# VH-VL binders against q0atu2: the designs that were tried, part 377

Target 1, 119 residues: q0atu2
Amino acid sequence: MLDKKARIRTSREYRNVFEKGKRLSGRFLIIYYVENALDNNRFGFITNKKIGMAVIRNRIKRQLRAIVREYQGQVKNKHDIVLVARAGIGKSSFEGMEKDYIAIMKKAGLFARNANKID
Key: E = the ipSAE of ESMFold2; O = the ipSAE of OpenDDE; V2 = 0.75 times the mean of E and O plus 0.25 times the DockQ between their complexes.

## First folded at step 20 (VH-VL; framework fv_dusigitumab)

Design hh36 (at its last look DockQ between E and O 0.65; V2 from the best seeds 0.74)
Fold by ESMFold2, look of step 20:
Structure hh36 (fold): chain C 119 residues (1-119), chain A 122 residues (1-122), chain B 111 residues (1-111)
Amino acid sequence: as target 1 above (119 residues)
Amino acid sequence: QVQLVQSGAEVKKPGASVKVSCKASGYTFTSYDINWVRQATGQGLEWMGWMNPDSGDTGYAQKFQGRVTMTRNTSISTAYMELSSLRSEDTAVYYCARDSGYDSGEFYFDYWGQGTTVTVSS
Amino acid sequence: QSVLTQPPSVSAAPGQKVTISCSGSSSNIGANYVSWYQQLPGTAPKLLIYDDNKRPSGIPDRFSGSKSGTSATLGITGLQTGDEADYYCGTWDSSLSAGYVFGGGTKLTVL
């Protein structure tokens, strides 16, 4: 799991990212991201009702958290990042979500200089 | 089979703009990003930016930020690159290329257009 | 000057082997997979190698790729006159202005 300080928790924190952040879309994900005033990153996750029943939404959210945790060491610090699952994500494999995340994060310029190679 | 077919050659004066088109066929246009790459005569390849046809999102090389606009019309599977405030240094062949990034997490250009020659002369 | 460094030219006789180097940094070759592109005279570039060492369908196995650290190498064996072309390495660069970068290109002459 992500460390507690690496989580976006409050409605104010989420709203700040949506209102002030940049947005980029992949095949299965949309990311919103904004620079923060901390020394670390924070991540948030949104799954809406169009994705499916609660058990499906919770599974997707857990998969996305696992992907973020796997690659968090490669992400530039000082960013709040919210991942929004797109409606078609339930048809994707874990590997498909993972590759989508990698591609969109690279295109957003969010991987650190001198970062470890992305698997 | 995948094809990218570009618009014809153009001659422009300094200060003008040019808009190059790239019509895609043989695949789902909105599933892959289109990148633009240029090559001046006798020179190497220079990446200009990417465009996501599904969302319209773009990312431009720093050198072209403020002068380039990449767009699309999904109903006709066509990508566009517009470069403004042209200089003689912008004389080049401009290529569109399909980007594999969402399939692999690593970027490479698996299909290329035939190129569009843009000549900027005073 | 190119972000990725390639020799400007290489040459070898038909039937021989040649290698083309591509040197980069931890933010590009060191962090991302390398691709190679062949550009025959008067034509668009063509994907030759992806993911450091994989060939698209239709590319013969006399073309090979490898990578060590921040350097990549394209190998071509059994040289043919039709291999005369410019060869470019390319990869994503994760530095401050993240984007795709190419090597300066290597002109292969088959004598």
Scores: ipSAE 0.717, ipTM 0.893, lowest interface PAE 1.3, mean pLDDT 91
Fold by OpenDDE, look of step 20:
Structure hh36 (fold): chain C 119 residues (1-119), chain A 122 residues (1-122), chain B 111 residues (1-111)
Amino acid sequence: as target 1 above (119 residues)
Amino acid sequence: QVQLVQSGAEVKKPGASVKVSCKASGYTFTSYDINWVRQATGQGLEWMGWMNPDSGDTGYAQKFQGRVTMTRNTSISTAYMELSSLRSEDTAVYYCARDSGYDSGEFYFDYWGQGTTVTVSS
Amino acid sequence: QSVLTQPPSVSAAPGQKVTISCSGSSSNIGANYVSWYQQLPGTAPKLLIYDDNKRPSGIPDRFSGSKSGTSATLGITGLQTGDEADYYCGTWDSSLSAGYVFGGGTKLTVL
């Protein structure tokens, strides 16, 4: 699990990201990202009913959290980032999700300059 | 089977704009970013930017910010690159290229258009 | 001028091996996969290597790629006259200005 301080938890925090942040779409994910006033990054996750049943949504959320956690150290600091799962994500593999995340984050310029190679 | 077919050569005056098209076929157009790369005569490749045909999202090289616009028409699987305020230095062959980044998590261009020669001269 | 540095030219006789180097930094080659492109005279670039060392379908195994640290290398064995072309390395740059970057290109002459 992500640390508590690394989570976007309140509706106000989510709203701030959506209203003031930038948006980029990947194949399976949409990310909203905005700079924060903290020394750490915070992540939020949204899985709506279009993805599927609650069991599927929960699985996707767990997978996204795992992906974010794995690459968390390579993300530029001082950002609030919300991941929104797209409808087709339910048919994707974990690897597919991971690659999509990596690609979209790179396009957003959110990986650190000195980041290690991402496999 | 995957093909990118670009529009024909263009001759423009300085200060004018040029819009190059790139028609994709043989794959799902909205599933892969289209990148644009140019090459001046006798020079190397220069990346200009990317465009996501699904969302319309774009990312431009800093050098071309404010001067380049990348768009698409999904109904005809066609990407467009418009470059304004043309200068003599913009004389080059312009390529569209498909990006397989979403498949690998890394960026590379697996299919290229045939190129479009743009000549800027007074 | 180019973010990635390549030798401007290399040459060798048919049947020999050549290597083309590509030098970058921690924000590009050090952080991202490298791809190589072959550009025959008067033609569009062609993907030769991706993901540092993978060959697309149709690319013979005499073409190889490798990467170490912030440098990448393209290897060509059994050099053929048809290999005479310009070769470009490229990769994503994860700097503040995220984008794709190319090397300056290397002209390979088959003697």
Scores: ipSAE 0.863, ipTM 0.940, lowest interface PAE 0.7, mean pLDDT 94
ESMFold2 (binder alone), look of step 20: mean pLDDT 94; pTM 0.957
ESMFold2, look of step 21: ipSAE 0.683; ipTM 0.890
ESMFold2 (binder alone), look of step 21: mean pLDDT 94; pTM 0.960
OpenDDE, look of step 21: ipSAE 0.861; ipTM 0.940

Design hh37 (at its last look DockQ between E and O 0.76; V2 from the best seeds 0.80)
Fold by ESMFold2, look of step 20:
Structure hh37 (fold): chain C 119 residues (1-119), chain A 122 residues (1-122), chain B 111 residues (1-111)
Amino acid sequence: as target 1 above (119 residues)
Amino acid sequence: QVQLVQSGAEVKKPGASVKVSCKASGYTFTSYDINWVRQATGQGLEWMGWMNPDSGDTGYAQKFQGRVTMTRNTSISTAYMELSSLRSEDTAVYYCARDSGYDSGEFYFDYWGQGTTVTVSS
Amino acid sequence: QSVLTQPPSVSAAPGQKVTISCSGSSSNIGANYVSWYQQLPGTAPKLLIYDNDKRPSGIPDRFSGSKSGTSATLGITGLQTGDEADYYCGTWDSSLSAGYVFGGGTKLTVL
């Protein structure tokens, strides 16, 4: 579970990211991201009903939170980042979601220098 | 089976623009990003940017920001790179290349086009 | 100077071994996997090594790669005249203007 301070909570906070932020798509994910005025990063997660029933959407959210938690030490500070699950994500594996996340975060320029990266 | 076939050589005057095409075959075009890399005569490889054919998203090297535009037409599996305000130092071979990022989380170019020579004359 | 540093040239006799170094920083080689590309005279580059040490199908096992810290090395054994080419390392760079970077290239001559 992400820390309370590391989550985007209100509709206004989400809207700010969508309106002011940049957008970048992977195979399973879309990220929207914008610099914030805080000392930390915040993450939001959106799963649309087209992905599946609530149990499937909850599983996907749990998996995405686990991925974000694993790599959060590599993310450049002071960003609000919303992960939007694409319709095909229900067919993906945890590893597939993870690789997609790594790729789009690198292409967005959101990963910092990290000597501890897994080989 | 995977193939990237580029448009033919171009000769341009300083200040003009050039648009190079890259037609992909043998794979799902929208599943892999296309990158552009150039090489001046007798020089090394220089990365210009990436383009996601599914979304149209791009990321350009700082050196080319404001002068380069990378696009695609998914119905014909073709990527494009347009470079404007050409100078003599833009004389180079321009390559398209497919990147592997979404398969591995790590980037490498597994397939390359044959190259397109662009000459910016006097 | 390129972001990744390679020697400009190396040479050896047929049948011998060479290594080609690629020196970078914590934001590129230190944080990301390294690939190597072979460019035969007059041709497009070809992927030779990916993910630091893996060979694509069709690349003989006398080509090898390794990475340590912020440096990578390409090894070539059993040199053949057909190995005369330019060799480039490449990797993602996570610094301020994130993007892909290449080494300056190494010309291999088989004497």
Scores: ipSAE 0.755, ipTM 0.903, lowest interface PAE 1.2, mean pLDDT 91
Fold by OpenDDE, look of step 20:
Structure hh37 (fold): chain C 119 residues (1-119), chain A 122 residues (1-122), chain B 111 residues (1-111)
Amino acid sequence: as target 1 above (119 residues)
Amino acid sequence: QVQLVQSGAEVKKPGASVKVSCKASGYTFTSYDINWVRQATGQGLEWMGWMNPDSGDTGYAQKFQGRVTMTRNTSISTAYMELSSLRSEDTAVYYCARDSGYDSGEFYFDYWGQGTTVTVSS
Amino acid sequence: QSVLTQPPSVSAAPGQKVTISCSGSSSNIGANYVSWYQQLPGTAPKLLIYDNDKRPSGIPDRFSGSKSGTSATLGITGLQTGDEADYYCGTWDSSLSAGYVFGGGTKLTVL
């Protein structure tokens, strides 16, 4: 699991990201991202009913958290980032989700300049 | 089977704008980003930016920020690149290219248009 | 001028092996996969290598790619006259200004 301090937890925090942040769409994910006043990044996850049943949504959320956690150290600091799962994500593999995340984060310029190769 | 067909050559005056089209076929247009790359005569390749045909999202090279606009018409699987405030330095062959790096979380261009020559001269 | 550095030219006789280097930094080659493009005279670029060392369909195995650290290398064995072209390396740059970057290009002459 992500550390508590690395989580967007309040409705106000989510709203701030949506209202003030930038938006980029991938194949399976949409990210909203905005700079924060902290020294760390915070991540939020949204899986709506369009994805499927609660069991599926929970699985997707767990997978996204795993992906974010794996690459967390390579993300530029001082950002609030919300991942919104798109409807088609339920049919994607974990690897597919991972590659989508990587690509969209690269497009956003959110990986650190000195980041190591991402496989 | 995958094809990118670009519009014809353009001749423009300095200060004018040019809009190049790129019609895609042989694949799902909205599934792959379209990138634009130009090449001045005798020079190397220069990346201009990317456009996501599904969302319309774009990312431009800093050099072209404020001067380039990349759009698409999904109904006809066509991408557009408009460059304004043209200068003589913008004289080049402009290419559209499909980005297929998505599968690896990377970026590379597997199919290219035939190129569009844009000449800027007074 | 180009973010990625390539030798401006290389040459070899038919049948020989040539290598083209591509030097970058930790924010581009060091952090992302490298691709190579072949551009025959008067034609559009063609994807030659992607993901450091993978060949698209139709590209013969005498073309190879490798990456180490912040550098990449294109290898061509069994050089043919038809290989005379410009070759470009490219990769994503994960710097503050995220975007794709190309090398300056290498002109390969078959002697």
Scores: ipSAE 0.873, ipTM 0.943, lowest interface PAE 0.6, mean pLDDT 94
ESMFold2 (binder alone), look of step 20: mean pLDDT 94; pTM 0.959

Design hh38 (at its last look DockQ between E and O 0.63; V2 from the best seeds 0.78)
Fold by ESMFold2, look of step 20:
Structure hh38 (fold): chain C 119 residues (1-119), chain A 122 residues (1-122), chain B 111 residues (1-111)
Amino acid sequence: as target 1 above (119 residues)
Amino acid sequence: QVQLVQSGAEVKKPGASVKVSCKASGYTFTSYDINWVRQATGQGLEWMGWMNPDSGDTGYAQKFQGRVTMTRNTSISTAYMELSSLRSEDTAVYYCARDSGYDSGEFYFDYWGQGTTVTVSS
Amino acid sequence: QSVLTQPPSVSAAPGQKVTISCSGSSSNIGANYVSWYQQLPGTAPKLLIYDNNKRPSGIPDRFSGSKSGTSATLGITGLQTGDEADYYCGTWDSSVSAGYVFGGGTKLTVL
């Protein structure tokens, strides 16, 4: 589990990332990210109805949270990061989502020196 | 089966721009990013940046930021690299290459174009 | 100057073995998998090794790769005249200017 302080919680916080942040797309994910004024990172997760039924969307969110937790120690600090699941994510495996996340986080410059390990 | 075919050699004057094309075949063009790498005569390989053909997203090496633009036309499976304000130091062979990032989370270039020679002379 | 350091040249006789080193830092080799590229004279580079030690289809097993700490090594056994080429290591670098980096290249001569 992500700590409560590491979660984006309000609509205002989400909107700030979408309005002021940068955007990068992978095969299954889009990330939006912006520097924050905190000492930590915060993560948000969005699945829309085009992904599938609620049970599918909830499973995908759980999988994305697990991926983020695995690599959170490698993320450069002071960022708000929203992961948006793309419509085709239901065809992906957990490993496919994980590799997509790693790739786009590296290309965004958000992973620090030990991208493959938790501190 | 995977093939990247680049446009022909170019000769340019200092201050001009060049646009090199890279036509992909044998795979789903929008599923893999295209990177551009150059090599001056007798020198090593120099990475210039990546471009996602699906989204059009790019990331440029700092050295080329502000002078390079990477684009694509998905209907003809073609990537482009344009370098502006050319200098004699830009004389090089320019390669496009497909990167593996979305398959593995690790980057390597599994297929390369044949290269395009760009000569900048006054 | 290259972010990754390789010897400028190495040489050995046919049938012998050679290694090519690639030295980097915690932000590149230390954090990411290493690949090796072979560039035969007058041709585009070709992927030789990926994920530190894996060979693409068609690359003979006398080519090998390894990684230790912030360094990587390409090994070639049973050298052939056709192995004369430039060899480059490459990896992602997660420093402030995140991007892909290559070594300076190593010219292999088979005498």
Scores: ipSAE 0.784, ipTM 0.910, lowest interface PAE 1.1, mean pLDDT 91
Fold by OpenDDE, look of step 20:
Structure hh38 (fold): chain C 119 residues (1-119), chain A 122 residues (1-122), chain B 111 residues (1-111)
Amino acid sequence: as target 1 above (119 residues)
Amino acid sequence: QVQLVQSGAEVKKPGASVKVSCKASGYTFTSYDINWVRQATGQGLEWMGWMNPDSGDTGYAQKFQGRVTMTRNTSISTAYMELSSLRSEDTAVYYCARDSGYDSGEFYFDYWGQGTTVTVSS
Amino acid sequence: QSVLTQPPSVSAAPGQKVTISCSGSSSNIGANYVSWYQQLPGTAPKLLIYDNNKRPSGIPDRFSGSKSGTSATLGITGLQTGDEADYYCGTWDSSVSAGYVFGGGTKLTVL
């Protein structure tokens, strides 16, 4: 799990990201991102009922948290980042989600990936 | 088979605008970003930007910010690149190219259009 | 001028091996996978190598790629006359202004 300090936890924090942040869409994910005044990045996760039943939503959220955690150290700058799962994500593999995340984050200028990747 | 077919050659005056089209086929148009790359005569490749056909999101090279607009018509699987305030230096062959970023997490262009020659001359 | 640096030209006789270098920085080659493109005279570029060392379908194994640090290398063995072309390296740049960047290109002449 992500450290407590690396999580967006309050409705107010989420609202701030949605209102002031930028938005980019990938195949399975949408990210909202905004600079913060902290010494660390914070991540939030949104999985709505369009994805499927609660058991599916929970699985997706768990997988996204795992992905974010794995690449957390490669995210640049000080940002609050909210990941919104798109409806089609339920049909995607973990690897597919990971690649989508990486691509979106790179396009956002938030991610500096190292020479190693899962393919 | 994946194909990108671009519009024909253009001749423009300085200060005018040009809009090049790129029709995609053989794959799900909205699943892959379209990039635009140009090449002046005898020069190298220059990346201009990317466009997400699903969302319409774009990212432009800083050099072209404010002068380039990348759009799409999903109903006909066609991407567009419009360059305004044309200068002689904009004379080049312009390519559209499919981006495999969402499939791989890395950006490379696996399919290219045939190119569109844009000539800017007074 | 180009963000990635390539030698402007290389040449070799048929059957020989050539290498084309591509040097960048920590924000591009150092942080992202490199791709290579072949451009035959009068044609559009063609993907030759992706993910540093992977070949798309149809690309013979005499083409190879490698990456180390902030540099990449394209290798061509068994050089053929049909290999005479311009070759470009490219990669994503994860700088403040994120975007794709190309090398200046290398003209390969088959003697």
Scores: ipSAE 0.886, ipTM 0.947, lowest interface PAE 0.6, mean pLDDT 94
ESMFold2 (binder alone), look of step 20: mean pLDDT 93; pTM 0.954

Design hh39 (at its last look DockQ between E and O 0.68; V2 from the best seeds 0.79)
Fold by ESMFold2, look of step 20:
Structure hh39 (fold): chain C 119 residues (1-119), chain A 122 residues (1-122), chain B 111 residues (1-111)
Amino acid sequence: as target 1 above (119 residues)
Amino acid sequence: QVQLVQSGAEVKKPGASVKVSCKASGYTFTSYDINWVRQATGQGLEWMGWMNPDSGDTGYAQKFQGRVTMTRNTSISTAYMELSSLRSEDTAVYYCARDSGYDSGEFYFDYWGQGTTVTVSS
Amino acid sequence: QSVLTQPPSVSAAPGQKVTISCSGSSSNIGANYVSWYQQLPGTAPKLLIYDNNKRPSGIPDRFSGSKSGTSATLGITGLQTGDEADYYCGTWDSSISAGYVFGGGTKLTVL
């Protein structure tokens, strides 16, 4: 449950990230990210029709939102970040998506705190 | 059985470049990132960067930015590291290593190549 | 920003126990899990411990790891002459120039 101000909402906002941002691929996810002029982060989520029918795509989006919400306090501020689900994401569990997200966010230099879930 | 096999020893002059290869077998090459680590004689391990064989994405240690290029050829499951503008202090053993980041969310190197000795001398 | 600090050397007799420390910072050991690598003379490093305290298959249980705060410790019991090697800690550093960092290494002598 991300705050509305923490969501990328318009096609222009998404296009800015894709056109100006850096891109980094994991096993199941691709992130695009760019510094914004705000004092907060914003997140967007993209699923392709090749992933499956709407019910499958909506489930994946819901899972990714939950992952982002769980780690949002560790993300360096002032970034617009779009998560794009890769075609192979259906081969992953929730835990697999989570580990992939942590790995690519660390490699992108976007985490400032412990990225692992506190047990 | 995961195996990383590196190219043979090289002797270079200062100012030259070297390209070390790392051939992977026993796993899906595109599923794991390859990292490069070097070790000067009698010294410790020094991380140089990572490369994603699927996308070609890289991240380099700041010390090597502008001098290092990490690439791959997925058709032969081979990673490459090229270091340019060589100096005597680049004399070291260069290792490739597979990282576990996408399985774990934490990075460790579970498999290593045998190492490639690069000697830079006048 | 941070350097992982290990003692340069440790020694003990066969059958004894040693510990090897690894001291870091909040951006590396404090934020990430620690791994340990063994480098036998003339060989490539080998993964010894991952995720702070887990052992890969084939590593005997006399090797152990732990982490507390910004420090990690490798323990080796029942020392054997074959344990004579260099030992390195390693972890991700989540600072501005994010990347992997190693400790300086510890030479273990079994005497």
Scores: ipSAE 0.769, ipTM 0.905, lowest interface PAE 1.1, mean pLDDT 91
Fold by OpenDDE, look of step 20:
Structure hh39 (fold): chain C 119 residues (1-119), chain A 122 residues (1-122), chain B 111 residues (1-111)
Amino acid sequence: as target 1 above (119 residues)
Amino acid sequence: QVQLVQSGAEVKKPGASVKVSCKASGYTFTSYDINWVRQATGQGLEWMGWMNPDSGDTGYAQKFQGRVTMTRNTSISTAYMELSSLRSEDTAVYYCARDSGYDSGEFYFDYWGQGTTVTVSS
Amino acid sequence: QSVLTQPPSVSAAPGQKVTISCSGSSSNIGANYVSWYQQLPGTAPKLLIYDNNKRPSGIPDRFSGSKSGTSATLGITGLQTGDEADYYCGTWDSSISAGYVFGGGTKLTVL
């Protein structure tokens, strides 16, 4: 699990990201990202009913959290980032989700300049 | 089977705009970003930017910010690159290229158009 | 001028091995996979190597790629006359201005 301080938890925090942040779409994910006033990054996750049943949504959410956690150390600091799962994500593999996340984050310029190789 | 077919050669005056098209076939157009790369005569490759055909999102090289616009028409699987305020230095062959970044998490161009020669001269 | 540095030219006789170097930084080659492109005279670039060392279908195994630190290398064994072309390395740059970057290109002459 992500640390508590690394989570976007309130509706207000989510709203701030959506209203003031930038948006980029990948194949399976949409990210909203905005700079924050903290020394750490915070992540939020949204899985709506278009993805499927609650069991599927929960699985996707767990997978996204795992992906974010794995690459968390390579993300530029001082950002609030919300991941919105797209409808087609339910048919994707974990690896597919991971690659999509990496690609979209790179396009957003959110990986650190001195980041290590991302596999 | 995957093909990118670009529009024909263009001759423009300085200050004018040029719009190059790139028609994709053989794959799901909205599933892969289209990148544009140009090459001046006798020079190397220069990346211009990317465009997501699904969302319309774009990312441009800083050098071309404010002067380049990348768009698409999904109904005909066609990407467009428009470059304005043309200068003699913009004379080059312009390529569209498919990006497999979403498949790999890394960016590389696996299919290229045949190129479009744009000549800017007074 | 180019973000990635390549030797401007290399040459070798048929059957020999050549290597083309590509030097970058921690924000590009150091952080991302490298790809290589072959451009025959008068033609569009062609993907030769991706993900540092993977070959697309149709690319013979005499072409190889490797990466170490902030540098990448393209290897060509059994050099053929048809290999005479320009070769470009490329990769994503994860700097503040994220984008793709190319090397300056290397002209390979088959003697």
Scores: ipSAE 0.871, ipTM 0.943, lowest interface PAE 0.6, mean pLDDT 94
ESMFold2 (binder alone), look of step 20: mean pLDDT 93; pTM 0.956

